# Designs tried in a protein design chat: VH-VL binders against UPF0305 protein MTH_811. Part 33

Target 1, 155 residues: UPF0305 protein MTH_811, of Methanothermobacter thermautotrophicus (o26902)
Amino acid sequence: MKGSDALIMALRNMAATLGVYDLMEVRVFLERSCRFVQERYRAIYVDAYMSMVVDSVLDLKAGFSGTPEMDDARYSLRDALKRLDEINAPTIVGLTVLYRTYVKGEPLHPPGTPFPGGFEVEKKDGVHYCPVKDKQSDNPEALCDICIARQSPLP
Key: E = the ipSAE of ESMFold2; O = the ipSAE of ESMFold2 at other seeds; V2 = 0.75 times the mean of E and O plus 0.25 times the DockQ between their complexes.

## First folded at step 20 (VH-VL; framework fv_cemiplimab)

Design g1 (from p1 with light chain S28Y; at its last look DockQ between E and O 0.97; V2 from the best seeds 0.81)
Fold by ESMFold2 at other seeds, look of step 20:
Structure g1 (fold): chain C 155 residues (1-155), chain A 123 residues (1-123), chain B 107 residues (1-107)
Amino acid sequence: as target 1 above (155 residues)
Amino acid sequence: EVQLLESGGVLVQPGGSLRLSCAASGFTFSSYSMTWVRQAPGKGLEWVSGISGSGGRTYYADSVKGRFTISRDNSKNTLYLQMNSLKGEDTAVYYCAKEGEWPKLRYSYFDYWGQGTLVTVSS
Amino acid sequence: DIQMTQSPSSLSASVGDSITITCRASQYIYSYLNWYQQKPGKAPNLLIYAASSLQSGVPSRFSGSGSGTDFTLTIRTLQPEDFATYYCLQSWITPLTFGPGTVVDFR
């Protein structure tokens, strides 16, 4: 049994007990991150993020497993777990980060997630780009440094 | 068929303690968050406490923090509410409630409730 | 903490009437608003989740609308079994908070 099999099994076990209170903890995170987002973007942003979280939980509950994408991650699994523990991430936030990063190989914000200035997360030539990754480098609560997306190039 | 049955409500004196139970059947108990809601006589509904499916994450209304403890025993399909330092304002019918189903649970709702157990705190 | 208000606090109606009940949140809660019905001596019963989604088994004469801070429950063609108290619940974040309730009495 490989380390990746243990991760997938752990994520499935966590997903089996997630519920309304875990979802409310995600929404507390969203309220903090959205307070600087212009009003016309907030509903779309909240909906996209909640959809990503719910889809992650549903995939794990259904027993789907991906191919672990360890090679694309900036941080090892060990370092990601340490970072999540350092910020005291809610269980469901940790699950979504680990699932997106190491099982799906997808960024923490789905493609099409809107940002101020009309920018969005894109996928080009198999690589995901995030317009705000570098802007989050000083935020102690940000998880952008373990996200597989790269900074969008300047126009 | 989902069924929830509260028990343990009695008359107690102020400062006393009481443990409520909620027996669950008809669903995989450990997969669902559970909630206590109370209703004082002639008054509205008030959320009291919630607990994750595993029992590892708990939540409390400010009015009960430090006095009440929610817990569950998944091997017995039973939810508990330990109530200490009881006050007159804790007089209420106490309901347990089950969260709904994925994916609709995204919107966070409670689809099944017990019939309640009456706690009376009187001098 | 999110405060919920309801209006009216009570109303009288006849079978066949259409009635509306409103609920207001003290902050933006998107569509995370549920409606419950409670009859005397009984537990609450879920009618509406997500502001406008009808729970399975609930008659189609019930409907919900609104988003953000202002929400409405409508009961068309009121039936004898609809005389009850109605509560809204915000389920956006903890602590969960109910509205104070609306009593619907037979005229």
Scores: ipSAE 0.754, ipTM 0.932, lowest interface PAE 0.6, mean pLDDT 85
Fold by ESMFold2, look of step 20:
Structure g1 (fold): chain C 155 residues (1-155), chain A 123 residues (1-123), chain B 107 residues (1-107)
Amino acid sequence: as target 1 above (155 residues)
Amino acid sequence: EVQLLESGGVLVQPGGSLRLSCAASGFTFSSYSMTWVRQAPGKGLEWVSGISGSGGRTYYADSVKGRFTISRDNSKNTLYLQMNSLKGEDTAVYYCAKEGEWPKLRYSYFDYWGQGTLVTVSS
Amino acid sequence: DIQMTQSPSSLSASVGDSITITCRASQYIYSYLNWYQQKPGKAPNLLIYAASSLQSGVPSRFSGSGSGTDFTLTIRTLQPEDFATYYCLQSWITPLTFGPGTVVDFR
């Protein structure tokens, strides 16, 4: 079987046992990672992140078999696993990162996720852009270094 | 029909040990996180411990850390609570509870509870 | 840890009354707040999840509102079966914490 098929199978197996305590670990992780988000936008960011996590779990539970986009993966699976281990990412966060990066080819925040200054994650010509990627280089909890999105261009 | 049945609550002396069981039926046990909640006589509810569907991730209230161990046997559809170094403040009715269903589980709630089993810690 | 308070601790009411119970969290918990009803000798029963969503089978006279730190449970047209103790539960993060409870007694 192809590498993406083995990954999808592993992710489905993990998703089958995720529950409330895993979701609470996401929220603890979010409290640590939200320091790059201004207070007035934290509620919207938290809601968008939780929606992304839940949608990823639901896709995997439903047997979602979308078209794998391994060509969109800029970083090796080994490097992503090492990074997730280095930050002690919760199991469900790791599942979400791997699913979005290597199965769907999507950034770690959905397109349309709002950020300070009125900017959003967007997709243009098959490339995802994140308005805050460059600003997170000093945040050890941010996963921007393995996110497929590029820094949004200035207007 | 979802059913949860706790057992094992008895009178024990301080410093003693006890294992509680919660027998589950009517759902795919391994797919659900499980929880222990206790209630001292005449008092409110206190969350004690939680465990993931696989059994690999466990969570404890500070009042029981190091003394209590939550576990599950998914082949027997049974949740356990091993209680060591028991003290008077552990006297309570112990309930097991099942988490709710996806997608509403995003909101993290418990929809089914057992009848409870009484643990009394007294000399 | 998130501390939960409830007000009032007890109240007396008559059948047909409308009552409100409040719950306050010591930090922002968005809408991750559940309400439970408990009758003597019985396990708690879920009434409300996500601050305002009724669990299936719960009568429409129950409603919940609030977000952030302040939450309310309202019971319109109190019925005889509604005399019970009511607890809020924050489900935002571990350790999970219940409010101390509100006893609703028949006057």
Scores: ipSAE 0.767, ipTM 0.937, lowest interface PAE 0.6, mean pLDDT 85
ESMFold2 (binder alone), look of step 20: mean pLDDT 92; pTM 0.944

Design g2 (from p1 with light chain S28H; at its last look DockQ between E and O 0.97; V2 from the best seeds 0.81)
Fold by ESMFold2, look of step 20:
Structure g2 (fold): chain C 155 residues (1-155), chain A 123 residues (1-123), chain B 107 residues (1-107)
Amino acid sequence: as target 1 above (155 residues)
Amino acid sequence: EVQLLESGGVLVQPGGSLRLSCAASGFTFSSYSMTWVRQAPGKGLEWVSGISGSGGRTYYADSVKGRFTISRDNSKNTLYLQMNSLKGEDTAVYYCAKEGEWPKLRYSYFDYWGQGTLVTVSS
Amino acid sequence: DIQMTQSPSSLSASVGDSITITCRASQHIYSYLNWYQQKPGKAPNLLIYAASSLQSGVPSRFSGSGSGTDFTLTIRTLQPEDFATYYCLQSWITPLTFGPGTVVDFR
């Protein structure tokens, strides 16, 4: 069984026991993580993130498996696990990050997540772009360094 | 269908200990987080504790931290609340409650409750 | 921790009346608010989740509205079985907190 198959199996086993308290831990994590999101965008951001978490859990409960595109060494599984441990990420957040990164090949901010100026995470030529990736280097709770998205070109 | 039945509520002296049980049936117990909520006589509802489906993640109200321990035995479909160092303020009806279903669970709610068991802490 | 208030603390009403109960959170909880009904000697019964979504089997005369910090439960065409105590619950984060309750009494 390949390393990615072992990861997917572990994630499925964890997903089987997730519930309301895990979802509340996501929301506590969101309050920490979105303190740099402008207030007028927070509701949409929270809704998008919660939808992503729920969709990830549902996919894993249904036995989903995927084949992510991985062309950036900086998001190795070991580095992701170390980063998640450093920020004391809740189990369900860690599950969601690992699922999105290594199974779906999708960014940590869902496509359509709003940012100032009307920008959002977008996909172009098979690559996801995040408008704020490079701006998070001094946020100790950000996970942008393990996100598959690249920085959107600045205007 | 879904059934939750609390037991173990009795009269106990201050400083005493008591273990409550909640017997579950009609659903796959290990797949659901479980909750204890209490209600002092004539008072409102107070959340006490919660536990993940595996039992590995536990949560407590500040008023009971260090004195109460939530646990579950998934092989017996039973939720427990170990209550130590009991005091008069712990006198209440204790309810167990089951979380709702995915995907609606996104909104975090409890759809089934037991009928409660009365704990009385008095000299 | 999130404090919840309810208004009114009690009210008297007649069968056929329409009544409104309000619940306020001390911080933004988006739509993570539940409404429970409790009759004397009985466990609470879920009426509404997600601020406005009616639980299965709950009569359509119950409705919920609101988001953020201010929420409303409305009971239209009050029936004899609706005389009870009503609690809101914030389910946004732990510790979970209930409102203090609203007693709806028969006049």
Scores: ipSAE 0.763, ipTM 0.936, lowest interface PAE 0.6, mean pLDDT 85
Fold by ESMFold2 at other seeds, look of step 20:
Structure g2 (fold): chain C 155 residues (1-155), chain A 123 residues (1-123), chain B 107 residues (1-107)
Amino acid sequence: as target 1 above (155 residues)
Amino acid sequence: EVQLLESGGVLVQPGGSLRLSCAASGFTFSSYSMTWVRQAPGKGLEWVSGISGSGGRTYYADSVKGRFTISRDNSKNTLYLQMNSLKGEDTAVYYCAKEGEWPKLRYSYFDYWGQGTLVTVSS
Amino acid sequence: DIQMTQSPSSLSASVGDSITITCRASQHIYSYLNWYQQKPGKAPNLLIYAASSLQSGVPSRFSGSGSGTDFTLTIRTLQPEDFATYYCLQSWITPLTFGPGTVVDFR
């Protein structure tokens, strides 16, 4: 079995037992990250993140059949697993990060997620850009260091 | 048809121990998180404990941490609550409850409840 | 921990009346609010999840509204079977917390 096939099967098996308490752990994690989001945008941010988590779980339950996008990852799978262990990431957060990063090749914040100053995650020329990536570099709870998005360029 | 049946509620002395069971049928038990909720006589509802589908992740109200242990046996479709160091304030009807279905589960709700079993802690 | 309050604590009403019960959370819980009905000697029954979504099999005379911290359950055209105690539940994060309940008695 290929390494990517083993990863997908492991993620599918984990997804089968996820439930309401796992979702509550995502929300605790979200409350920590929302402090940089202007209050008027927090509901949209929370909804976008929860939708991304739920969509990831549903995709895995339905049996993803596409080709993993592992070559585009900023971090090796080994480094990502180490980072997730270091922060004691909840199971569902780890599943979502690994699925988005190594299977879908998508950023951890969905395109359109709002940030201070009216900026958003966007995709240009095949590359995802996040307006706050560099700003998070010293936050030990942030996962931006294993996100595939790059810092948005200066104006 | 989803069915949940609690059992094991009896009169017990303070400081004693008791294990409650919740027998589940009509759904794939291991795929669902399960919950215990209690209600003291004449009082409101209080969440007690929760457990993930695999049994690997458990959650407790502060009032019961260190005294109660939630567990499940997925081969027997049974949820358990081991209650130690029982106090008078633990006197209640204990309900088990099943979480809802994906994708609506993103909103975190409990759609089926058992009939409850009465635990009385008295000398 | 998130504290939940309900108002009123009790009310008396007649068949055919419309009533409103309110629930308040001590912090923003978005729409993660359930409503349960409980009759004496019985388990709670889910009426509403996600603040406003009606559970399957619940009559359309029940409706929910609100988001953030303030939530409302409305029962239009009360029926004899609606005399019960009603609880809200926040399901945003653990520990889960119920409101103290609202008793709806027959006048």
Scores: ipSAE 0.754, ipTM 0.936, lowest interface PAE 0.6, mean pLDDT 86
ESMFold2 (binder alone), look of step 20: mean pLDDT 92; pTM 0.943

Design g3 (from p1 with heavy chain Y107H, light chain S28Y; at its last look DockQ between E and O 0.98; V2 from the best seeds 0.81)
Fold by ESMFold2 at other seeds, look of step 20:
Structure g3 (fold): chain C 155 residues (1-155), chain A 123 residues (1-123), chain B 107 residues (1-107)
Amino acid sequence: as target 1 above (155 residues)
Amino acid sequence: EVQLLESGGVLVQPGGSLRLSCAASGFTFSSYSMTWVRQAPGKGLEWVSGISGSGGRTYYADSVKGRFTISRDNSKNTLYLQMNSLKGEDTAVYYCAKEGEWPKLRHSYFDYWGQGTLVTVSS
Amino acid sequence: DIQMTQSPSSLSASVGDSITITCRASQYIYSYLNWYQQKPGKAPNLLIYAASSLQSGVPSRFSGSGSGTDFTLTIRTLQPEDFATYYCLQSWITPLTFGPGTVVDFR
């Protein structure tokens, strides 16, 4: 719990100085990442991702204090930090990933995020499902390997 | 009340150096990204440089990259632009600008500007 | 880098006219488009952000529309204080780029 409190405090300190240029870095990152999203869905995907980033920053500024168990996440936190470093993720992307994964226990794509074929990220029985997790395993810019969502079952 | 006041613009020779300042008041300076925009006489606006609230990330137009350095001193509420290797094309009024407020900032805009300081690069 | 164009470069209008200024981006920028007004010897003033959202204190005769690559600024019932130069700015990614400006002169 103490480790989770330290993480939240560090993320709040980072959030206090984020601004327009950090948001532009998210958009540059998204342009690289969403090259694999069909063009007709890109606007919705970009808007959902930007909303998730902004909401994460606003939560941290407002003093959110909910905590998932940090002890079980310690090794995966190390993996997440390594992965973020490997892809040179922008600071605000790193903040968002760490907040969503280790503080909120939520997937990197919010529930309801649309994908081709009418599929969505969904939550069922306390478990998040992502329709494209397995398809992203070979994408070097994807963060699906550290996302808490499972692959949606086959139709 | 938000106020931004640029200073330091003078006549300099080509190849010379100059540091501009932008004094900020009326807001928590360290919480906001800041921007320099310039306007050559009779010409349009050109974005020059930007800096994050902490000062840890900086951004430059290609025309000034390697010659100009943006910085800030959050203890003095002051934004700086160090300009080296000045050229005639750098002659302009230089404005500093403040980014907007959360949550509207997701749309990325600049809501307050200083009145500018004139830099003239001439032999 | 994203190039911005504006049309027309200048126009002459009378008080009471309705005018439209267009701005085009060289790539898709969604709604990350600002409009600024600048009077001679003065700093720019923000009119519109997010393509269509009026900044606080801006008269309702100003409106913006568009998304993607094509954007418009409309001034209905032009007033004497509206004679100025108007710039669009893309704020999607760095480097930020302004349009070349549209001068609105009194006829």
Scores: ipSAE 0.754, ipTM 0.933, lowest interface PAE 0.6, mean pLDDT 85
Fold by ESMFold2, look of step 20:
Structure g3 (fold): chain C 155 residues (1-155), chain A 123 residues (1-123), chain B 107 residues (1-107)
Amino acid sequence: as target 1 above (155 residues)
Amino acid sequence: EVQLLESGGVLVQPGGSLRLSCAASGFTFSSYSMTWVRQAPGKGLEWVSGISGSGGRTYYADSVKGRFTISRDNSKNTLYLQMNSLKGEDTAVYYCAKEGEWPKLRHSYFDYWGQGTLVTVSS
Amino acid sequence: DIQMTQSPSSLSASVGDSITITCRASQYIYSYLNWYQQKPGKAPNLLIYAASSLQSGVPSRFSGSGSGTDFTLTIRTLQPEDFATYYCLQSWITPLTFGPGTVVDFR
């Protein structure tokens, strides 16, 4: 079994037993992680994040297979696992991060996720850009350092 | 046909112990989180404990933490609640409940409940 | 922990009445609120999830609304089988918490 096949099989096995309490742990994580989000945008932000988590779990339950990006220095699997351990990430958050990053090749905030000022995550020429990635360098709960998105060009 | 059948509720003395069971059928038990909810006579509903489908993650109300242990045996389709150091305030009907289905589960709800088993803690 | 309150604690109504029950959360819970109906000696039954989504098999005379901290359950044309106790449940985070209940009695 190839390394990427082993990862997706492990994620599928974990996804099979996730439920309402795991979803509640995402919400506790979100309350902790949303310090940068202005109050008026938090409902939309929370909904987008929960949708991304749910879609990731559903994809794994349905047997999704992607092309893992295992050899990109920007998001080493080893570094991601260490980072998830350091912040004591909930199981479902860790599963979502690993799935999005190394199986799907998608950023942790889906394209179209709204941010203040009308900015959003976008994809240009095969590269994902996040409007707030650099702003998270001092946030110990943020996972932006292992997200495949780059900082959007600043105005 | 989803069915949940609680058992084990009896009269016990304060300080005693009791183990409740909830037999499940009609669904793939290991795929679902399970929950215990109790209701003291003439009172409202109180969430007691929850457990993930694998059994690896457990959750407790503050009123029972350290005294109660939720567990499950997925090979027997059975949910358990071990209750130790019982107090008068633990007197209640205990219900087990099943979480709903994906994708609606993103909204976090419980759609099937057992009929309950009565625990009485009294001298 | 999230505290839940309900109003009124009880009410008397006649068949055919329209009634409204309110539920308040001590913090913002978005739309993570369920409504349950319970008859004496019976287990609770789910009526509404996600604040406003009707569970399968629940009559359309039941409806839910609200978001954030304030939620309502409305029964538009009360039927004999609707005399029961109604509970809201916040399902945003653990520990899960129910409202204290609203008893709907036949007048």
Scores: ipSAE 0.758, ipTM 0.935, lowest interface PAE 0.6, mean pLDDT 86
ESMFold2 (binder alone), look of step 20: mean pLDDT 92; pTM 0.943

Design g4 (from p1 with light chain Q27R S91A; at its last look DockQ between E and O 0.94; V2 from the best seeds 0.80)
Fold by ESMFold2 at other seeds, look of step 20:
Structure g4 (fold): chain C 155 residues (1-155), chain A 123 residues (1-123), chain B 107 residues (1-107)
Amino acid sequence: as target 1 above (155 residues)
Amino acid sequence: EVQLLESGGVLVQPGGSLRLSCAASGFTFSSYSMTWVRQAPGKGLEWVSGISGSGGRTYYADSVKGRFTISRDNSKNTLYLQMNSLKGEDTAVYYCAKEGEWPKLRYSYFDYWGQGTLVTVSS
Amino acid sequence: DIQMTQSPSSLSASVGDSITITCRASRSIYSYLNWYQQKPGKAPNLLIYAASSLQSGVPSRFSGSGSGTDFTLTIRTLQPEDFATYYCLQAWITPLTFGPGTVVDFR
């Protein structure tokens, strides 16, 4: 439990020196992940992702944070750090993933993000569901395996 | 008031070395990434290098990679550019620039620039 | 690397004219486009970021538009202080790249 306070402090210290070049590293990383997003959705996807990153950095700089949430995470903090290191994630991406997963308790794609077929990330009974989580299992750049969202039930 | 002042530009021989400085004041220097941009006489602007607020992440244009090293001393509020193996094509006015402020920084821009220092590489 | 072009390379104009400068990227940079003004012997000054957002203190006669690959800077009612060189900058990813510039001269 005191570990969550240490995590928040570490993330705030990291956030204090993030800037334009870190944002550009997000965009390089984003180019890889959006290669599977149909072109007609890419602008919306880019905008949503950059908003999520910026909001996370601003929250940490302001000192506001949510209640830590570990209940729905399927990876321990140690496993998440290993995964981020394995993909050589940019510092700001790692900060955003850790903040959203272990401090805010929110999925890596914002709720309401549109997907083909009219599906969205949604929340039911305190659990987030992602319509595409299982489809990303073979993508080495995807972070779905440490995202708190579960696969949406199939009809 | 934000101020940036470059110094160290001189005439230098091809193959020589030179270190540029950029003295910063009027803002919390360590909180901002910094950038070098150059402009050859009569030519356009060329991005050269960038550095994170901590100094731990650095970025270079291909034209200078391996020859130039960007660094900063946050205790002295000073940005540096170490320039080695200088060529005639490195002749330019060198500007340092400060990144903008955080909600709008999402769109990546440089709001304050120094007046520049002239580096001339000639034999 | 993302290549940037500008048109025209130069133009002659009179005080009071309305002028348009275009900038094209070799691939989509979404809205991550700056416009800078540079007067002779001076550092560049930011006019516009995010393709269309005016920097504080920039007169409203300047406007920007576009997204993706094609962008436009418009100066309405040109003033004596607007005779300068204008550069676009893609700020999407490193390496950052400027357009080659547009010189706006007195007629």
Scores: ipSAE 0.753, ipTM 0.933, lowest interface PAE 0.6, mean pLDDT 85
Fold by ESMFold2, look of step 20:
Structure g4 (fold): chain C 155 residues (1-155), chain A 123 residues (1-123), chain B 107 residues (1-107)
Amino acid sequence: as target 1 above (155 residues)
Amino acid sequence: EVQLLESGGVLVQPGGSLRLSCAASGFTFSSYSMTWVRQAPGKGLEWVSGISGSGGRTYYADSVKGRFTISRDNSKNTLYLQMNSLKGEDTAVYYCAKEGEWPKLRYSYFDYWGQGTLVTVSS
Amino acid sequence: DIQMTQSPSSLSASVGDSITITCRASRSIYSYLNWYQQKPGKAPNLLIYAASSLQSGVPSRFSGSGSGTDFTLTIRTLQPEDFATYYCLQAWITPLTFGPGTVVDFR
């Protein structure tokens, strides 16, 4: 049994029992995580994040179609679990982070997620870039340190 | 067909205890969060408690914290509400409710409700 | 906790009328609002979720609108079976909170 197969099976087992109360915990977590998002962008940010969470849960319930990708050198599973525990992440948030990071290989914010100044998460030449990764060091609830995206270069 | 049937509502003295049951059928019970909502005679609806599909996460209104315990037995397809230290204001019809279906559940709603069971706390 | 208010608390109407009921949240709940209908001695029935999405089997004369803090339920061409009490429910976060209800009576 491969390590990635065990992770996927654990995530699917957890996803089977998620419901409205777990979704409400995501919303409490979002309010802490988006406290620096300007009001005009907040609804779009909330919608994008909830879509990512719901899509992750649906993928796990319906069976993931794709090859899991694990890269121990970039994102230790042990480090991610420690980080999630340190911020008291809700179960469904933890499931979403682990799924996107270690199974899909996707950033925690989908491409096109808006940020102040009109910047977005982008994908260029197979690499994801986040406009605010370096700036999130002051947010103790941020998960940028385990996100696969790199900091967007300045023009 | 989804069915929810509450039972156990009776007359109880103040300070007493009572356990309500909600028998579920027509769906995979363990896959759904469940909810208790109550309604005092002539009054509006009040959310009381909720529980995740596994039973591992529970939620309570402030008015019942420390006195009520929600639980479930997934092998028996049954939801429970243990009510202790009952007060006059706990007099109500108690409904159990099932959450809706994915993906619409993103918006959090309850699509099936039981008939209710009446709890009377007589002073 | 998020407080919910409803207006009016009651109204009288005739078959064929169009009526509106409003619901206000004490803080933004985006579009996470449900509407329920309840008749005496019966459990609530879901009408609307996500502020404006009609539940399956609910007649199209019911509609919902609003986002943020202000929400409206509209019933067009009121039918005899529509005389009931209507509740809004915020479903954004726990504790879930209902509005106090609006009684719609036959004039």
Scores: ipSAE 0.757, ipTM 0.934, lowest interface PAE 0.6, mean pLDDT 85
ESMFold2 (binder alone), look of step 20: mean pLDDT 92; pTM 0.940

